# VHH binders against Type II methyltransferase M.MthZI (mthZIM), part 23

Target 1, 355 residues: Type II methyltransferase M.MthZI (mthZIM), of Methanothermobacter thermautotrophicus (Methanobacterium thermoformicicum) (p29568)
Amino acid sequence: MKTTHRIYFKNSADMNELKDKSINLVVTSPPYPMVEIWDRLFSELNPKIEETLIDEEDGLRSYNLMHEELEKVWHEVDRVTAPGGVVIINIGDATRKIGKKFQLYPNHVRTIDFFFDRGYQVLPFIIWRKQSNKPTKFMGSGMLPPNAYVTHEHEYILIFRKEGPRQFKTEEERKLRRESAYFWEERNQWFSDVWTDLTGVSQRLNHKNLRKRAAAYPFELAYRLINMYSIMGDWVLDPFLGTGTTMIAAACAGRNSIGYELDHNFKDLIESRINETLKLSNEIVMRRINDHIEFIREKNGKYYSENYKFKVTTRQEQDIRLYYPRTYKKIKNNEFEFFYQEVNPKKERQSKLNI
Short names: E, the ipSAE of ESMFold2; O, the ipSAE of ESMFold2 at other seeds; V2, 0.75 times the mean of E and O plus 0.25 times the DockQ between their complexes.

## First folded at step 11 (VHH; framework vhh_4orz_3)

Design f4 (from e1 with D35E D58E T104Y; at its last look DockQ between E and O 0.00; V2 from the best seeds 0.00; counts 0 for: pae O 23.7 > 2, placed apart)
Fold by ESMFold2, look of step 11:
Structure f4 (fold): chain B 355 residues (1-355), chain A 119 residues (1-119)
Amino acid sequence: as target 1 above (355 residues)
Amino acid sequence: EVQLVESGGGLVQAGGSLRLFCAASGFTFSDYYMEWLRQAPGKRREWVALIYSGGSTEYADSVKDRFTISRDNAKNTVSLQMNSLKPEDTAIYFCAADWGSWRYPLDYWGQGTQVTVSS
């Protein structure tokens, strides 16, 4: 088995490299409108934005202009997403004072409206409660009512589906779908509308400029979403690739991927992260099996995995098949081909005994 | 108190057969995967055979088609029938129980039984 992964270092408002209806899943986190670290980026895209923020102190107009820039990308996402495809956008609202007015700018509402107005089904989505040791607070009047403010600590993982449920028409597609199933207990954990078990992460970056421009979420967030909403061999797109988390998670899940990143300075960092992840790729994928085995011991399931012969809870889990990327080949113009090996739980046992 | 006791080891000529037994007590036997391992003099320990709680079996390549693992959940026993024995099969053979964690140390071990295959 092989997957292909491409990076385009350009503005994703133009994704002309991608054919209409060619993408099965989008997993991304854009720059967040009205969050101050992104002001420079948005102003470089549209200089009017800086004017509205500083000279006019017009937060609503700034918010609208920033979303207009993102909507150029969302239009391209819509064009390239296949029927039955899923678009997942991790986005947070912004709390900010412009001039004399403090308010929340509801980025999630504007994003929902964009896709809803274009006929997407809005699926139940996830509130991601990030627990931070030092959350930023806008307190307003502090302990004096009524002008104090709630501390804003969550983000949204918005989930949209294009043109109804995806259909699997060939036996080959149906086989891949069955092999791409997840465990019953993973379903219970992952398909919850509130996630509190993933902490926010600042990726280890080697200088401040990269850190300020990175829109990072943890590997585990992307890995879950990719397993939840795609099958092996699907094409996953991240139009705001950043440090490469979505691409790396897609590779570990046996999916193809395409990423767009405006800042070419991320190139070396992304490759470094690929190499670090490949060193541990078997362990990452095998963790799912190890966690399942601990779970099923207590559950004492009634069915068996056809491929691995351990117990499973449901008939739908019987065909699960897991692969990890063993090696990759770097191809010109930021393209990678990853080559896979199926997990082998009994071989891993023999390796442990040889200690 | 968990206990695994191997028996049936001994000296046998090359080409001969031997059957090992393991008696288990102190845990819910039918829920565990059972296996045989061996350690030859001066060699690293190696896995030999596995029988899942559901009865499916797996074998190391070196013993496939010569060894047969079986279990009796009513008697809490696991057996290893060894046919066409070779001098390379000389080792201490251990019975082990595993809750099914492929990445963790085995839960319970026996003390082993010696099998010696003479040329």
Scores: ipSAE 0.000, ipTM 0.302, lowest interface PAE 12.5, mean pLDDT 85
Fold by ESMFold2 at other seeds, look of step 11:
Structure f4 (fold): chain B 355 residues (1-355), chain A 119 residues (1-119)
Amino acid sequence: as target 1 above (355 residues)
Amino acid sequence: EVQLVESGGGLVQAGGSLRLFCAASGFTFSDYYMEWLRQAPGKRREWVALIYSGGSTEYADSVKDRFTISRDNAKNTVSLQMNSLKPEDTAIYFCAADWGSWRYPLDYWGQGTQVTVSS
C-alpha cells in the first residue's frame, strides 16, 4: 500500500494541474475575510480591498471583495470535486471594528451561500468551540447596556456534498470502504454537531516571519474529518495548505493528497512536520486500537473482528483494517510517496511487556 | 539596520518615461515581497505594484500596461519602469518590503522619491 502527496506552490484560484472531478474530499481552512492578519493577503490579491478598508473604512464592501477572491478558489474546488465528493471548510466569522463601527462579518453564511446556490447539499455541520487561553474579545460598553457584545468563542466546520451520496461500484472500492470503517465509539464522538474537545495549537515555527502567516490547525481536526468523509486511497485536497496539516493527516489515514500554497517559504516547514509526525505514526494508530480495546471491554460488543481478534459493537466494524505510514520517499517537484504497514496490536503490546 | 533608498525621481513631460530604483540593505532581500506605493499631495497612499520573491508581478489597474516592476536579487534592488506618464502619476513614490505578514503596515519603508509629470 502506498499513497501520493503533491504540493503546488501557486495561487489555488488556478488549479490547472487537477482534472475535472478528480477529488473525493476537500478539507481546508482559508484566510478568513475581515480577520486582520489576512488583510495584506487579500489586498495583494485585489488592491481595491486596501482602499475600502483604510481609505473608505467600508467594512461591508471590504467583506464582499474578500469573499469574491475566495470564491475564485471555490469555483476551482467545485470543478475538481467528483460526484458524491465532500467539501469541508473550517472558517470563522470575524468580529472587527472598522472606523467607529463594530460588527460581526458572517463568513460562514457567505460560504454556505456559495455552495448551496451551486446545488451542493449542505450537510449537518460542526460548531467547533475551541478551548483557548486567549480568545478574541470585544466587550463594547462592558457592564453598561445595551452596547456590550458577546464573546465570540467558536469556528465552523462546514460540510457540503456534491450531487448526492457517493456510490461504491467496484469490489475494490467496496472492500476499501469496509476496511475504512471507524469504531462505533469514535463515530459517537466525531459525528456530533458541537466539538469542544479540540484545542487550537500554536505551531512551533523556527522561522520568525512564518509565525504571523500560519493559522494553527490541529492535526486531530483534520484526521477526524478525513476518516469521517473518505476511504483509504481517496484523494484529499487542501487549496490553502499552509503548514501542511491536512496533507500530514491524509498520509496518516492512508489517503492520497494534494495541497496548494502560495508561499514557497512553507516548503521546509512542511517537510519538517512530515518527519516529526512519521516518528509517531504507529502510536497514532495504536492509540485508536488501545482506546477501542478499553471501550469494548466495558461494552461487550456482539460482533467480532477476525482481522484483529477483538469484539466490535456493530456489524459494520467487522472488516476494519488499520495501517500506519512506516516510511516515505521525497520525490522531485514537491511530491512524497508514503509506504504503509498494517498494525499488529497483539505483537506490539506483547513487545512492550517483554521489553 | 534596514535601509530602503529610492532614486530616479524627477520632472518629466506627459507621455515621457522614468525609471525608479530602490536599493535595499540590512535584510535577506530575496525572501521579501517588494512593492511600490505612491502618495499625491492631499491624497491617501495608493498601492502601485508588487513583485513576489519568485518574480511574479501584480499591478494596480491605474498603471497596468504602463508600469513594469522588476527585481535583481543579486544586487538587492527593485525598480519601476514608468512609461506613458500622465499628470495623475505625480506623487512621492515609496519602496516597501514585506516578508509575508499579510497586512499593513509593511515591514520596511523607504523615504520616497518625487515624481512630477508636467503637461
Scores: ipSAE 0.000, ipTM 0.097, lowest interface PAE 23.7, mean pLDDT 84
ESMFold2 (binder alone), look of step 11: mean pLDDT 82; pTM 0.827

Design f5 (from e2 with Y56T A97K; at its last look DockQ between E and O 0.05; V2 from the best seeds 0.00; counts 0 for: pae O 23.0 > 2, grease 26 > 24.2, placed apart)
Fold by ESMFold2, look of step 11:
Structure f5 (fold): chain B 355 residues (1-355), chain A 119 residues (1-119)
Amino acid sequence: as target 1 above (355 residues)
Amino acid sequence: EVQLVESGGGLVQAGGSLRLFCAASGFTFSDYYMEWLRQAPGKRREWVALIYSGGTTDYADSVKDRFTISRDNAKNTVSLQMNSLKPEDTAIYFCAKDWGSWRTPLDYWGQGTQVTVSS
């Protein structure tokens, strides 16, 4: 098995490198409209935005203009997403005072409206409550009524499906789907509509050539979503690639990926993370295996994985195959290939001998 | 105290058969994979076969279809039926208990029993 990973350093409002209906899964977190650290980025995309924020002090107009810039990207996402494909957008609302007016700017509403109006099925989505290891972004109002507002503590992971459930018509496709299953205990953890067990990540860089950037989502968030909403060999897109988290998670999960990033200065950072992916993926796969072995000893499982000679909880887990990359190569500028091997229990048993 | 005691080794002519036994005590036998290992003089230790309490088995490629591992959970024993023996099967054979976690070193095996296959 091989996966391909491509990076385009350009505005993802134009993704002409991608064919119509070529992408199986989108996992991304855009710049958040009305969150102050993104004002410069949005104003560079549309200078009118700075005018509306500063000269006009018109929060609603600023919000609408910022979303119009994102919607250029969402139009391209719609074009490239295959029937049965899934679009996942991690986005937070913003609380902000513009002029004399304080309010929440409901980024999730505008994003839902975009895809819903275009016929996507809105699936149950996830509220991500970040752990408090980061400073509280907004604590809410004080003790004086009646102008109260509450502490703002969460983000959304919005989930949209294009043109109904994906179908698997050939035996080879159905086999690959079965091999891509995850363990029952992983499903139990991941399928909650509120996630509280993931900490946000700061990705600020002090290098004078790099733009300061707000935190992106952690590797585990992307890894869960990629495992939940795609199968091995699928194409995963992140039109706001940033530091490359979605691409690294796709590689670790045996999916192909494409990322767009406007700021070319992220190139060296992303390549550095690609270099670390081989060790990371191996560690993740071994951890998943050993966690399952411990879990299933306490549970009287009814089914077996003949591939790995351990019990599993459900019939759907019987054909799981786990892969990790053994090598990668840089094919050309901004394109990488990973070459995989399946876990080999006989080889692992031999390596356990203490002599 | 964990004890694994191997027996049944000996000198056998090529093409012959032997059955090795391992008596286990000091732990909950049914919780563990049981394994056979072997080591020829001057060589690294080699994994041979394993069996889980539910009867699932696996074998090194070099012994597959010639060796059969089995266990008796009521008697806390594991055995290795060795057929069609070859001179390269000559080794000390060890019984081991294994929790089953991958890449975690084995923590206990017995004294071993010598198997010598003459040409």
Scores: ipSAE 0.150, ipTM 0.649, lowest interface PAE 6.0, mean pLDDT 87
Fold by ESMFold2 at other seeds, look of step 11:
Structure f5 (fold): chain B 355 residues (1-355), chain A 119 residues (1-119)
Amino acid sequence: as target 1 above (355 residues)
Amino acid sequence: EVQLVESGGGLVQAGGSLRLFCAASGFTFSDYYMEWLRQAPGKRREWVALIYSGGTTDYADSVKDRFTISRDNAKNTVSLQMNSLKPEDTAIYFCAKDWGSWRTPLDYWGQGTQVTVSS
């Protein structure tokens, strides 16, 4: 098996490199409107935004203009997403004082409205609970009612589906779907509408501006979503690629990917992360196998995986196959190809013989 | 044409050392990870070690801390240093590219080199 991964360093408001209806899954986190670290980016895209923030101190107008810039990208996402395709957007609301007025700016509402108004099914989505390290930043009057404020400690993982459930028309597609299944115990952990078991991460960056653009979400978040909402060989898009987390997670999960990133300064960082991908994929796959073996030892599994010679809980798990990349090559135009190895059942058994 | 030629095998007493070599041609060597496999008499082929293009290595548990894989991208060679050899290490050793790749039923590996460890 081979996967292809390509980066375009340009504004994703124009994704003319991509054919209509060609993408199976979008996993992304945009710049968050009204969150201060993104003000410069939005003002560079539309200088009127700086005027509304600074000169006019008009939070509502700034919020609307920032979302208009994002909606250029969402229109392109809509165009390129295939029927039955899934669009996943990690976004947080902004709590912010403009002038003398503090309020929440409900980014998730505006984003839901965009896709809902265009006929997407809004699927049950996930609240990603992250503890704040600054719980007193916007306390208002503190202990004195009624002007105190709730501490904001979560983000949303919004999930939209285009044009109903995806169809699998060929036997090869249906086989890949069965092979792309996840374990019953993983399903129980992953398909919860509140996630509290993931922390945000920041990466050490050698460039000051890139430090402020650290990955919006951890590898595990992207890896779960990609396994939950795609099959091996699918095309995953991130129109706000950043440090490359979605691309790396797609590679580790045996999916193809395309990323757009406006800031060309991320090129070297992403290429460095590509070089380290192989170890992470191997580690993740081996952990999944070992966790399952431990889980199923204590349970009366009624079904069997011939591929890996262990019991499984459900019929749908019988055909699971797990792959990890063994090699890659860099192709011109910021393209990478990964070449895969299936987990070897003898290699798995060999790792157990010395205990 | 992918070509892999192993050498350096021989007879070694238990506890001894041996170094295997593999010369590769017909592909852009520095872009691919390389592996060593072995097949003992009457046994299935097993994976021994790999080395990624960037130099990261991994080993089967049975040889970890005794074997060292290395590569020379300028000469298109991969090597396996085998220390503290045991009779259980007796096998034909193969240098491999794309071993177990889903894309092809044909793995690329050489003719192999015999390693015999006596007590």
Scores: ipSAE 0.000, ipTM 0.105, lowest interface PAE 23.0, mean pLDDT 83
ESMFold2 (binder alone), look of step 11: mean pLDDT 80; pTM 0.812

Design f6 (from e2 with Y52W Y56S W99Y D107E; at its last look DockQ between E and O 0.07; V2 from the best seeds 0.00; counts 0 for: pae E 22.4 > 2, placed apart)
Fold by ESMFold2 at other seeds, look of step 11:
Structure f6 (fold): chain B 355 residues (1-355), chain A 119 residues (1-119)
Amino acid sequence: as target 1 above (355 residues)
Amino acid sequence: EVQLVESGGGLVQAGGSLRLFCAASGFTFSDYYMEWLRQAPGKRREWVALIWSGGSTDYADSVKDRFTISRDNAKNTVSLQMNSLKPEDTAIYFCAADYGSWRTPLEYWGQGTQVTVSS
């Protein structure tokens, strides 16, 4: 088994390198309109935005112009997404004062409207509440009604499907789908419309501009979504690649990937993370197996894994196959191939117990 | 109510020095980035300097080696020492708290303090 991972350092408003209907899954987090950290980026894309923010103090117009810039990317996402493909966008709303007007700017509504108007099925989406030890502060008038503002403590993981459920018509496709299953207890954790067990992650970078773009979401968030909404060998796209989290998660999950990143200074960071993928993937796969073995001892499952001879809870888990990358090659600048080994849980467990 | 109050602005001769102060209240100061930004007449607001709660700092290229940001977590204050001032440093300087960079909208700005550098 082999996967391919490509990075294009350019504006993803033009994804000419990708053929129509070539992508099975999009997992991404764009710059958030009306969140101040992103004002410079949006203003460089469209200088009118700076004018509307500063000179005109027109929040609604700024919001609309910022979304128009994102919608250039969403048009390309629509073009490249295959029938039955899934588009997942992590985005947060912004509350912000422009001039004397303070309000929420509903980024998730505009994003939903874009895809809904174009015939996508809007699937149940996830409220992601980031775990934090920060104290919550009141905004607005404090104890005096009626001008109360609640603290906005979550982001959205919006989920859209193009042209109905994906079809698996050949036996080879159906077998690959069955092999891509996940454990019953993982499903129980993942299939909730509120996620509170994942922490937002940020990292300081040597490059000043990069500090604002570090790690829009954690690896585990991308890894869950990729496992839930794709099968092994699928093509996963992130048009706002950043530090490379989606690409690394795709590699760990045995999916191909393509990423677009405007800032070429992310290259060294992404390559460093690609080097770490081999260890990360093995540890993740072994943890999933160990957690399952612990779980299934209590559950006393009725079925067996056909491939690994441990008990499973459901018939759908019988054909699970787990792979991890053993090696990779750099084919050219910004392109990588990973080569996989099927896990042998018994051998891996025994090796860890030795001395 | 979160408050950031800048002070220390004024008129200064080119080549001179000035120190700005920012008093913060209404949030857990010691766990957050503190920043200075500035806005010249008719220009976009631009980032100047930042300091993390652990004391690490960073600066815009235009002010590097001339400006020094520091913080006092016991007093909830941030300061900006500005040396070798140039006319292009003329701006309203704002203190900002970045204690919710992953949360939309807890970013607050003070009212600003005017710095004017004469040639």
Scores: ipSAE 0.000, ipTM 0.115, lowest interface PAE 21.3, mean pLDDT 82
Fold by ESMFold2, look of step 11:
Structure f6 (fold): chain B 355 residues (1-355), chain A 119 residues (1-119)
Amino acid sequence: as target 1 above (355 residues)
Amino acid sequence: EVQLVESGGGLVQAGGSLRLFCAASGFTFSDYYMEWLRQAPGKRREWVALIWSGGSTDYADSVKDRFTISRDNAKNTVSLQMNSLKPEDTAIYFCAADYGSWRTPLEYWGQGTQVTVSS
């Protein structure tokens, strides 16, 4: 088994390298309109935005112009998404003072409206609760009512589906789908409308001796979504690739990927993250099996995985197969091929006993 | 091109002083709150000090009244004045920029600077 991963360093408002209806899953987090760290990027895309922010102090107009820039990308996302394909956008609302006016700018509403108006099914989506132990600055008048503001510590993981449920017409497709299943306990954890077990700081990667990186979201967030909404061999797109988290998660899940990133300076960071993740890839993928073994030891599972010699909770889990990327080759034009090996739970269990 | 570069670490005798600096580039420094963290050999990373964009500060109990964090928004720098140093202050000290609102999806870390307090 192998997968292909391509990076294009350009504005994703034009994705002419991609054929219509060719992408099975989009997982991305764009620059957030009205969040000040992104003002320069938006103003470079449309200089009128700088005028509305600075000279006019017009928050509503700035918000609308920033979304118009993102919508150029969403139009390309719509073009390239296959029937039955899923589009997942991690986005937060902005709270911001422009002139004397402080308000929330509802980025999630505008994003939902874009896809809903274009016939997408809006699926139940996830509130990602990012509560931090760090001191939070006080917003508004502090302890004096009524001009204090709620501390807003969540983002949205919006989920859209194009043209109804995806169909699997051949036996080969159905076999890949069965092999791509997730465990019952993972389904219970992952398909919840509020996620509170992932932080904005990726402490899980640090514990696996991976260096913490500046990323839009943690590896685990992307990895869950990719396992939830795609099958092995699918094509995953991130039009706002950043530090490469979606691509790396797709590789660890046995999916192909395409990423767009405007800033070419991320190239070396992405390659460094690929190398670090590859060294730990067996452990990353094996954690799903290890967690299942711990879960099922005290459950009366009705079904059995002959491939891995353990009980499973449901019939649909019997054919699960997991692969990890063992090696890769760097190809010209920012392209990588990953080569896979199936996990070996028997050897992993024996290694733990012998330590 | 986001960078946080710590400097000013070194060897000092107990009771002495050091001043650490963190130079920041590649982001809108004045909108971020800045922190110092530290990690001693064999210990977990711990938070040391915080300074908001408006200049308000907060400190871990273990360093309160001995350490002072400050920032210079014109130069994009954060500093940590460390007085009355103790051997337990020995650690690698890291500068961090953290989101001042929930809507910033990114955190930035420096490479760290070693502080060693003898005796």
Scores: ipSAE 0.000, ipTM 0.098, lowest interface PAE 22.4, mean pLDDT 83
ESMFold2 (binder alone), look of step 11: mean pLDDT 82; pTM 0.824

## First folded at step 13 (VHH; framework vhh_4orz_3)

Design g1 (from f3 with D31E S56D; at its last look DockQ between E and O 0.01; V2 from the best seeds 0.00; counts 0 for: pae E 25.2 > 2, placed apart)
Fold by ESMFold2 at other seeds, look of step 13:
Structure g1 (fold): chain B 355 residues (1-355), chain A 119 residues (1-119)
Amino acid sequence: as target 1 above (355 residues)
Amino acid sequence: EVQLVESGGGLVQAGGSLRLFCAASGFTFSEYYMEWLRQAPGKRREWVALIYSGGDTDYADSVKDRFTISRDNAKNTVSLQMNSLKPEDTAIYFCAADWGTWRTPFDYWGQGTQVTVSS
């Protein structure tokens, strides 16, 4: 098995490298409108935005203009997403004072409206509680009613599906779908509408210029979503690639990927993370196997994986196959291929002797 | 106190047969995977055979079709029938138990029994 991973350093409002209906899954987090660290980026895209923030102090107009810039990307996402494809957008609302007026700017509502108005099915989505709550600066009147404010502590993982459930038309596709299953206990953990077990990302970045643009979400967030909404060999797109988290998660999960990133300064960081993928994927696969073995020890499973010689909870888990990349090569600038190996119980028995 | 005690080793001519026996105590034998490993002088230990708690078996390529592992959960024993022995099979053979987690240490080991195959 082989996967391909490509990076384009350009504005994803134009994704002409991608053909219509070529992408199976989008997992991304855009710049958040009305969050101050993104003001410069949005103003560089549309100089009127700075005027509305500073000169006019018109928060509503700023909000609308910022979303118009994002919607250029969402139009391209819509074009490239295949029928039955899934679009997942991690986004947070913004609390902000413009002039003397404080309010929440509901980024998730505007994003839902975009896709819903274009015929997407809005699927049950996830509230992500980051479990690292810092006091908000927008306390209002503090302990005095009625002008105090609720602390804003969550983000959304919005989930949209294009044109109905995906169809698997060949036996080869259906086999690959069965092999891409996840364990019953993983399903129960992952398909919860509130996630509280993932913390926000605190990354070590050697590039001082990149500190303000750290990864929007941890590896595990992307890895879960990719396993939940794609099968091995699928094409995963991140139009706001950043530090490369979605691409690395796709590689670990045996999916192909494409990323767009406006800031070329991320190149070295992303390539460094690509280099670490071999170790990360191996660790993840072993963790998943051992977590399952521990789980099924307590449960009287009625079905069996002949591939790995352990019990499973459901019939749908019987054909699970787990792979990790053993090597990769750089095809050309910004393009990589990973080559995979299935886990091997005999080899793992021999390697266990070296512990 | 957990004990794994191997027996049945000895000197055998090439082409001959031996049966190794491992008696286990001190743990819930029927829930563990049982294994045979071996180590020749100057070489690293190698895995030989595995029998799952449910009775399925697996073998290293070097011994497949010549060796047979079996278990008796009522008596807490595991055995290794070794046929068509070769000088390359000369080693100390160890009985081991593990819960079945991957890339973790084996839970219990025996002291080993010597098997020597003369040409």
Scores: ipSAE 0.084, ipTM 0.615, lowest interface PAE 5.8, mean pLDDT 88
Fold by ESMFold2, look of step 13:
Structure g1 (fold): chain B 355 residues (1-355), chain A 119 residues (1-119)
Amino acid sequence: as target 1 above (355 residues)
Amino acid sequence: EVQLVESGGGLVQAGGSLRLFCAASGFTFSEYYMEWLRQAPGKRREWVALIYSGGDTDYADSVKDRFTISRDNAKNTVSLQMNSLKPEDTAIYFCAADWGTWRTPFDYWGQGTQVTVSS
């Protein structure tokens, strides 16, 4: 098995490198409108935004202009997404005072409206809950009603599907789908509408010269979503690639990927993280296998994986195959090919025991 | 064991400046959000400033544009540059860390450092 991963350093409002209806899954997190760390980026994209934000103190107009910039990208996402394809957008609402007026700016609503108005099915989506230990920043009048405010502590993982459920017409396609299944206990953990076990800072990425622009979601968030909504060999797109997390997760899951990143200063970091994919990928799949073995050890399973010689909970898990990238080559600037090996849990476990 | 030790407090006249330091140990500093809080006599503790693990910052309205939080991951320190000080800034200043196994809501591990601003 082989996958291809390509990075374009340009504004993803123009993705003319990509064919119509060629992408199976989008997993991304854009700059968040009305969140202050992104003001400079949006103002560079449209100088009118700085004027409305600072000079006019017009929060609604600023919010609308910022979303208009994002919608240029969403139009391209719509163009390139194949029928049955899934678009996943991690986005948070902003709480912000403009002039004397404090309010929430509902980024998730504008994003849902964009895709819903264009015929996408809005699927049940996930609230990514992050608990804060900090005193409330935006208290308003504090203990005095009615001008106090609730704390805003979550983000959304919005999930959209284009043109109905994806169809698998050939036995070859159906076989690949069955091999791309996940374990029953993983499904129970992943397909929950609230995620509380992931933090935004677990990636340990603290580059000084990139810190203002590196608000990335954790690897596990992308990895779950990619396994949940794609099959091996699918094309995964991240139009706001950032530090490369979606691309790395796609590689670890045996999917092809394409990323767009406006800031060329991310180039060396992303390439460094691509180089590290081989170091961690086998460990990731072995962790999944070991967790499953621990889970099923105490369970009377009805079904069996001949591939890995352990019991599974459901018939659909019988054909699971896990692969990890073993080697790669750089095809050209910003493009990589990864070559995969199927995991061998018996050999790997014996190797770890022999010290 | 997590330890946070504040220093740099003292008496300063209104309009002056101070820089506070917090030395941290007992955890992987670069992975944590660091923050400053303060408590004036007879008042409840209030949040002052936050620096994310990625280096982004956030400030309470009352200190924005006057205070600057920064961190040095190589030395495991966080600092607070306090400019244009006012008598209302008089308080004990505490640093805190927030994440996972080190998370303790409302419990600060630092002893605090006194800042007194004379009119």
Scores: ipSAE 0.000, ipTM 0.083, lowest interface PAE 25.2, mean pLDDT 82
ESMFold2 (binder alone), look of step 13: mean pLDDT 81; pTM 0.814

